VHH binders against F-box/kelch-repeat protein At1g67480. Designs and how they scored, part 26

Target 1, 376 residues: F-box/kelch-repeat protein At1g67480, of Arabidopsis thaliana (Mouse-ear cress) (q9cag8)
Amino acid sequence: MQAFALSGKKRIVNHGMCFSKGNLDLGSRLSENFMDDPLIPGLPDDVAKQCLALVPRARFPSMGSVCKKWRFVVQSKEFITVRRLAGMLEEWLYVLTMNAGGKDNRWEVMDCLGQKLSSLPPMPGPAKTGFKVVVVDGKLLVIAGCCMINGSLVASADVYQYDTCLNSWSRLADLEVARYDFACAEVNGHVYVVGGHGVDGESLSSAEVYDPETCTWTFIESLRRPRWGCFASAFNGKLYVMGGRSNFTIGNSKLLDVYNTQCGSWHGSKNGLTMVTAHVEVGKKLFCIDWKNHRKMSVFNAEDETWEVVALPLSGSSRAGFQFGKLSGKLLLFSSQEETGQCTLLYDPDASPGTQWKTSEIKLSGSCVCSVTITA
Below, E stands for the ipSAE of ESMFold2; O stands for the ipSAE of OpenDDE; V2 stands for 0.75 times the mean of E and O plus 0.25 times the DockQ between their complexes.

## First folded at step 13 (VHH; framework vhh_8h63_2)

Design p1 (from g4 with D30K S56D; at its last look DockQ between E and O 0.01; V2 from the best seeds 0.00; counts 0 for: pae E 8.5 > 2, placed apart)
Fold by OpenDDE, look of step 13:
Structure p1 (fold): chain B 376 residues (1-376), chain A 121 residues (1-121)
Amino acid sequence: as target 1 above (376 residues)
Amino acid sequence: ELQLVESGGGLVQAGGSLTVSCAASGFTFKYYAMGWSRQAPGKERELVAGITFGGDTYYADTVKGRFTISRDNAKNTLYLQMNSLKPEDTAMYYCAARSWGTLYAHSFDYWGQGTQVTVSG
């Protein structure tokens, strides 16, 4: 009487919550009707736009609450342009900080003087690492990354957008390929994501571009070699991918890959940097901290394509991690180490030799994970 | 009153070049998105090129790489440089203005009287 143990494989029907692709066709469903209404009754729209552009940045969320049309205006790329033309742009620094316990991350906002304004609403989604942040059209994008789930590292394709004018988070379209430790940069209003680790920890060669107008990610030409830990910068409408490692190569790659956005093709150069722990663009210069030497900063000048080395005025262990910020054309150096009390350093690239470094009064509530500067 | 006045149209041979201009008046030009549309006989009016007040440009696929839209805010003038003209480009070209909206999603609010461009094969 052989009891055939019917192993009922309970098909856990993962009810994939079809998050309905709410095609926030934000472009199309703006009911033609509210756009026909005057922005301010009694004023031509061009004059009304100018009036709204004179409002301080801190009041933008309130403006967005007035009506749908005002909300539309305040969140638009066009509004930033109007403010630019009016000379009313304000630069704010956004810093993601981590508390001493490493469990609580929050975005802090500072004005152009480095005064703390507020904290952002909590970012949607799980806490991640290996993500990248980028600014496009006055919006903060937090792209992909990974998190630990049940003891395994899980790559994400999630993209979140923070509207700095409306003080709100939204979810954008997912990447085509989930990834972490990739290169990311904005070029001519498009966001490029290159390389990284995939879902299985493999090195990726794939690259994607996001178009904010279509709200879609599309593949571009892949890198010649898969690489992770690389960083990207944009100069003269080109995407530069530097640094990183490959599972197939011994050591750090000094390969520079350049993507021509017009031709849609990669070309390589041997004049790249090794792995960097931090990088930031200030003006026409790229500032980098080498992963091996945290006491020196490598500076790339995009005008003449030259490199210079600048010593950091730091005493102590060469293992101290740093992150960059920028504010009012100055470089900020934040400590990434939990040691409560390290002063923020400021580097003025236009200052006289020997006087470039100063102590900043900017104080963070925790260690700096990343930062972005957004002008609106 | 908002006015758009096109000029520069004419007869040109295939492969030739032509620049059309639009003089704008009666509004703050620098805060308007501008565009060129064309209408050929028996066809619908189509957007050829657009430019935001921020300087972002759009081109129809049919003219991409051949036409260039530009603006001079100091002169309140919109331009369309047309190169490598084809008989299919024969149309009335209209200058258009929009006070607000994305270049791709909005309809223009104001139109000129148009300038005729004829390309002979």
Scores: ipSAE 0.044, ipTM 0.494, lowest interface PAE 3.1, mean pLDDT 85
Fold by ESMFold2, look of step 13:
Structure p1 (fold): chain B 376 residues (1-376), chain A 121 residues (1-121)
Amino acid sequence: as target 1 above (376 residues)
Amino acid sequence: ELQLVESGGGLVQAGGSLTVSCAASGFTFKYYAMGWSRQAPGKERELVAGITFGGDTYYADTVKGRFTISRDNAKNTLYLQMNSLKPEDTAMYYCAARSWGTLYAHSFDYWGQGTQVTVSG
């Protein structure tokens, strides 16, 4: 029987990090043997990963400071998968707020009981509007938008990511096309951006997808018509784009553009909404607030593609709009104005009629700009 | 503080025209989406027209073709030109502003005190 010689070099693949394979720096990283060291002395690495997955999320920054191998594991997509299978995922609410004095944004963080945690470090880059926020691989992304520079509106292609392991922001690859007021959603671990306005204010039909494994944006099939002021939601491997303007007519359109990520093509119908001020996905349903009537929600059921209406429990004067949050399968409604005497509302879509609404004790330090829920 | 002051309301005969305006102060006007809403007695407030900071406009079906929204960023002033007025256009008209993106993504956050428009039969 003859023994075979094996190379000692290992290929490093981290699903939560951007890696390049095209130069000598990549070859040096691939020749590093820190993966040969045990994660925990005396344990096989697979068992050690299962042990690490049981550690509370609040300790992730400390775990990432132990050594390079622990940092690599904690930052990996594999680690989130192990935690999910172990039933250890923790849901935290992240709310971007604007203070009462204006212009100053802050990310506030709360656990699933609404107890305040520390806020995030300040976002990098200039203040901007028309951006979108999304969660992928347990990380917070802030994508594109526009800002005013020397009296001129400038569209951005910048993408920033908050890394909970480092408690820091970093820059990801730019979009191929700078855009604002575009649709954005995550589908099966990929981030899609569709339409919006470009650098010269032109209406866009282009769409792009971000693959966290390759750390690149690539074009997908364009919309048939430019679309801006729109939003996106994801259900069952499909990207649903609705709202805004879609055909340059004098009227708004109920056009619903659906991208099937498995076959790579768009399909249209007239089963959408024309304009919303807020939207959120909970389970298989999309909840929307119509810009003309802030006293009800329109609810889309993705399984049968039907709409229904839920009245909001408002007894006072008309207010400005609401922003949605979600927590533990329930909706949070934050007022967009700074007012006293009004509490955050909580809606449980699974509760019996007459018991679905209650008041939440969650208090924000300013007006809600947007929110995301990150499970890790 | 952000302040919105409407003016130009009054009595007008059916079929006539009227322009209302909104003077804005206490913020950088050109970065805000602006709009006009109205509220008649016994009705909920209705957004009748909006204009983004980039100049895109939106109109409610009840006023399309009759009303025109515009803005003058040099004068920090929002306008609503109302033509072919009908008695059902009688309402208190409110100026509105929003700092958090385009009209299509969020409702307005700030409101003026309103100006009365009355259209006689």
Scores: ipSAE 0.012, ipTM 0.403, lowest interface PAE 8.5, mean pLDDT 79
ESMFold2 (binder alone), look of step 13: mean pLDDT 83; pTM 0.836

Design p2 (from g4 with D30S A105S H106F; at its last look DockQ between E and O 0.01; V2 from the best seeds 0.00; counts 0 for: pae O 5.8 > 2, grease 27.7 > 24.2, SAP .679 > .668, placed apart)
Fold by ESMFold2, look of step 13:
Structure p2 (fold): chain B 376 residues (1-376), chain A 121 residues (1-121)
Amino acid sequence: as target 1 above (376 residues)
Amino acid sequence: ELQLVESGGGLVQAGGSLTVSCAASGFTFSYYAMGWSRQAPGKERELVAGITFGGSTYYADTVKGRFTISRDNAKNTLYLQMNSLKPEDTAMYYCAARSWGTLYSFSFDYWGQGTQVTVSG
């Protein structure tokens, strides 16, 4: 609900930078001459932004190629706000799939109707595993992981960002500590990574946070004990780290480590769960598939910190694993290729019992590795 | 074509030991997290042990301390050493692999046809 001054010479709302009075002058507000040109000749820029907000999201890369000013506007947080107010936001599903041989992967993109839109450009760098993906500021980040070089496992600190508005990858600052099989989540616009295995295969207690505003990673307080094979979810400004093992302490499979981002400290309890093979957040709930049994979901309610179980509607001796997708507050469950005839499942957590499960017509070109949902 | 072939199953007396193995072919074995599952008659399949491509291991509580998972990347072979066997361990044992590029160490996409382990007692 910020106001934007139409006169252009007064204090104005931030495009990704604060324009408060301070030391600003006319020259600093308009330092790039491409910002002097009108977005659309004959229209004030605020009206032009309203017009541009009506364009389907699929055209954003084309709009970004018109000129530097259009590119700047399409990438701005203001533009997303204008589209939201106009009722034009589009929710797209990005699925990383892998070929049957397990040697090649690609990102597939689908709209809310399940129509395939495109494949992303290939991720930069060597093929990796044990990495994490997260969405922050409408951008997809692919973080760290490891690769095999000359038969040796090599941990990565690389971070790559995909900009959906430009349809391109770029490299961000490296992590301070290369890691794989670590926990990762976004909390209030910042990205946290915790634990994992390091360059020598050691179990890590270190944790780092990425601030998109400064484009840097900094250490936060370490875990009390190293942890790998873990995962993270964010609720109410807190980072919940669950699952995995510690080389330091035997038998910590249900340990829950919670980082309060406001206080900057860790707090532990035994209200966690063991390793998972998939997880996803929907609303204030965390849905998990336990590594030991793929025929049910464990569901954590962040409001009261309780667990419940939901059985999957599988018949026979199915041995398929599942990976999650998310669309419009509902879960997609993508099965493995081994289960011929098994459809993608759709679960509505808000529907009445007995009506929560349906099948989905979405088809992938390979096995789902992971997915993210980006609204723009 | 990725292929997993289990062997070493058989009949053993309660309290005895048995090693099952899994020969892998058609893929670069060292890139894969591997695991063992079992399915007893009338029961659902359960994962009993897992090993990452980096060698870190994990066990179900029912077998912890009795079973040991290991891998030999030079021979493309996965092992499960089973000690102090109980009649409850009677099951078909399946070798499993999680392909490269995954985010979760033990979400398995590939399965063998299994080897039967029967514990009398």
Scores: ipSAE 0.229, ipTM 0.629, lowest interface PAE 4.4, mean pLDDT 81
Fold by OpenDDE, look of step 13:
Structure p2 (fold): chain B 376 residues (1-376), chain A 121 residues (1-121)
Amino acid sequence: as target 1 above (376 residues)
Amino acid sequence: ELQLVESGGGLVQAGGSLTVSCAASGFTFSYYAMGWSRQAPGKERELVAGITFGGSTYYADTVKGRFTISRDNAKNTLYLQMNSLKPEDTAMYYCAARSWGTLYSFSFDYWGQGTQVTVSG
């Protein structure tokens, strides 16, 4: 009497929360009709744009509230170009900070002098980790990541955009593949996402590119090897992907993968770094902090493809992590840990040897999660 | 709707002290830079003091050392402590909020209705 144990496979019906595709088609339904109205009555639109370009950056949200046409102009990449030509560009530093409890995160904004201006509106969506931030056309993008749900890491495909001119968040198209701990960089107005962990925690080799004009993600050639924890930088129209690990490899990879955006192909080099905790591009240099040694930074020179090591002016075996910022061509070093009393450090790459490091007066409200510099 | 409601104005003798308050509602107060402006009869509105979300303060030269701007984010309230008041400080005092930008700008996005401060000589 063989008792057939009916293994009732409980189909965990993943109630996919159908987040209704609210067609935030906010972009398309600008009725063509408002474009026929003059931007400023009595002025040609080109002159009117020049007039608007002379307004301080802090007033852009107000300008966007005047009318639809003004809003359209102020949020446009063209407007930044007009401001550039007018010599009116302002560089601001955006820093995501986290409080000691890790529950309160906010974006803080500072001007080119490091003075605190304001906080951004709350970022939409759940608190995430493993996401990347990138700037494209004066917009801040917060891309993908993961959150802990019911004890499990859930990868996200969500992309949020902050318009620095309108002081507003919007949701962009989702990634084709949800992922966290991936490499991301802007290259020639496009955003590239490479590798990372997928929904099952698997290492990904897939790469995607976002076109802001079409508002779409598209797959590009995959990496030769899946990798997570890699970082990306852009130089001379090429995407450099460094560091990371693979589930199939022992240790951290020093492989450098370079994507040629013109040819649409990857080529590899062995002259890369392993995993880094922070990286930032300043000018033609890439500054990196190695995950094993937080007392030095590695500097990549894209012109000659050489590496140099610069010591951090920090004493002790502190496990303190750091994040980078940049402002006015200078490197900022923020503490990523709540160590009471740590000053922001400033590195001036153009300063005389031995005088490159200074203390900055920039103070954050919490630990630095990430930062971006946006010029508009 | 964003609202700013000033209070605490009144008549005070020269050399006296007064605190005006601004109750904010309809927005996340802690995310905004706040300020006080004043307008005397026949004069242009001028920025008196400003405070960022982070607590950085700015004062006009005319009030520096005498006035103190502060904020209580838990109460969504902005304060201006005015000491050593002078007849020249007589004005309508307006609470202002800025969603974006520096304190050094005279331009705010939102204004209250104001509270009258009169300093008698």
Scores: ipSAE 0.019, ipTM 0.377, lowest interface PAE 5.8, mean pLDDT 84
ESMFold2 (binder alone), look of step 13: mean pLDDT 82; pTM 0.832

Design p3 (from g4 with D30S A33W; at its last look DockQ between E and O 0.02; V2 from the best seeds 0.00; counts 0 for: pae O 14.1 > 2, grease 26.1 > 24.2, placed apart)
Fold by ESMFold2, look of step 13:
Structure p3 (fold): chain B 376 residues (1-376), chain A 121 residues (1-121)
Amino acid sequence: as target 1 above (376 residues)
Amino acid sequence: ELQLVESGGGLVQAGGSLTVSCAASGFTFSYYWMGWSRQAPGKERELVAGITFGGSTYYADTVKGRFTISRDNAKNTLYLQMNSLKPEDTAMYYCAARSWGTLYAHSFDYWGQGTQVTVSG
């Protein structure tokens, strides 16, 4: 069977263009300048935008349904700026969960207090693994991965976006190279994907960048050597790629590849980590759980490129695995639901010793696969 | 420190049945996709059966309907029940593990020592 990402019928969708191209809905209205209605009758549009910015985020889908002009405003970068200045930004946690007894996954959404909101619509496309998720411009992207087809993993180039304003999924431009088990991170409003495995299972050194304003992927300088099973984090305009394997090294190595987005080049060192089972960026630090030792976090400080260790509060008998989230500048630690119950912990890296760990009231309906936090 | 230890292999007459098992340690078993691969002398290793962390199963066409993969997350054990065995099933059978998420590698990255299954004709 042909890979979905390589099908001409799968790679070009006659809908789902990215928001950065100005969307057809406003463009069609602006061609009739003398007949345009105001956002709110009786108010200048600048004042109307300030009024709209006071509406709770939960109402955004309703606002986007009023008319094309309201939809455009709610989706705009200016609107986020107005909401920030008005003190109205809301931070929501999005967690992809897999239920304990089944094959179903779903995105669960919670506010900053942990109160559950409605779930997202189902992700489009077949069940995938080896994909990556990232937030850019307030939207959730689910990138590539592979499907199980006839007993083999088939790489995908598909990219899907969840738009919080529309509460819907749409398809973005495909990657140039279908890939899974690749590194992915956002740097200064652009999304980078690096390495992984391709359609025929080949190890990749290629890397691509997505520009939300042009809605296109373009190649950047390739890694010197292929890399897969890796992850990426971003700090100070640089992309840090760690973990995984290379064709020239059997097993794991501490190779760190760093891409400087300003000059467009890679450099390497041996100050990385091997494989991890979880990672998250909080502030200027990268928190990792090494695959060999689940009782601690390895913490990378991007300012001086040093590592330190933080013990996990393992007060129980469980040896469950962990995944990370973040909320309000703090780290969430989701453990296996096979423990005695409430397993979510909250870590405040800025608190004094002895007060850094707390129990969180957040309860998931299944095992955490991954999570993101979106502020709008 | 990830360890996969297979057992239960042996000699079986054609048409017979055999169960192989794999004891896993050094990782959170319930978060991993697991599988069985086999390799006959002089041939490439082939994936025979797989099971996701959520319990969804896969089988190669050559064994579908005859083999059953299962997992017991409480015992950290993977099983392969092989029925209606044929001489072409003769191979070294390897337990394999593959992580979900950012650590996911091509096919399976972790393999056991293997257990020999020999089917006489």
Scores: ipSAE 0.012, ipTM 0.296, lowest interface PAE 8.3, mean pLDDT 78
Fold by OpenDDE, look of step 13:
Structure p3 (fold): chain B 376 residues (1-376), chain A 121 residues (1-121)
Amino acid sequence: as target 1 above (376 residues)
Amino acid sequence: ELQLVESGGGLVQAGGSLTVSCAASGFTFSYYWMGWSRQAPGKERELVAGITFGGSTYYADTVKGRFTISRDNAKNTLYLQMNSLKPEDTAMYYCAARSWGTLYAHSFDYWGQGTQVTVSG
């Protein structure tokens, strides 16, 4: 009596919920053709743009408030180009400062002379750490990071953009992978994010690139090894990724990974640094503060891929932390300590040996978290 | 070795003037915050005046308008010009230095041996 077990193949009817892509053609209604109106009545738009380009940078927000077309022009990449051609570019230093209590972060803006101009509007989102900042097309991007929630670090994929011309924050597309303590750099108008810690604290090997034109993040070739705490710099259209650690490796990595943006591939060497607390590009050189020794900086020359060591003119504890800035082709050294009223040093890489270091009158309202220099 | 050597102290009558100096050696003077502190008998040491590497000055309220702190980076020398001296200004005056890194005159890393200033009533 062979009991034929009728295996009732329950056809799980995958009700494909056709989420009707309601083409919210939200694109169509906002086409108020403000583009048909002259930028300045009585002038061709190209001439009008030239006129606007002659306005001091400090007045750009006011210009953006005149009309939609002015706002569009002032925020455009083209406007920076027009200003460049007109010789009207102004370099400003943006510094994120933290008060002694660590609860109040503020972006401060200084002119090319180091004079404080203003503070930025509050940065959107929660207070984060482990984020990176980068400049692309005159915009400041604050990328990813983590925040402490209920005693745990939560990785973020959030990206915020500050328009320096309009004095406004906006949210960009999220990263594909939330991460903190990653490497980030701009290369040829694209923003690269590499490695870091993921949502579970795992070391990441994934890398992403942001295209401002498409407003999208896309994966690129992953690192050969996952790593966090690495830093990135860009030279000659290449992305250099240095330093960092892996959860699976003992010690800090000295691996230098170089991404060729043209061929989309990584190559590596052992001629890198380990962990750094700060880094900045000035000209064709990368300046780094080693995490173990804050009394010297390592200088990388991308042309010949050599390193040199430059002593910091500092006395006292080697544990004092520093952050870098740059202004007018000079290196700025800020204290990262919680002590308010830190002195700023200036390093001139083109100065004669022994005269490179000077004191700067730049004063911050708090400890330097990070800084960027933006020319517009 | 970092050294601070004060000089110029002495006895002065109330309403008088005195200048104390501090010669600095063993460090890059121009990178340091400098200051004057004083300690009267039975009192705590108090900051009197400070000067940043850039020349910004700070004064205690008790001496504001009467004392002037200045520095000569070429001579590695700090000065305190004291005018309209009062008996309450009687104290040991100490030259102080703080490594670069702070612009506020609240604490120092290095001190001289001091110079005695006595103001007679």
Scores: ipSAE 0.000, ipTM 0.248, lowest interface PAE 14.1, mean pLDDT 84
ESMFold2 (binder alone), look of step 13: mean pLDDT 81; pTM 0.823

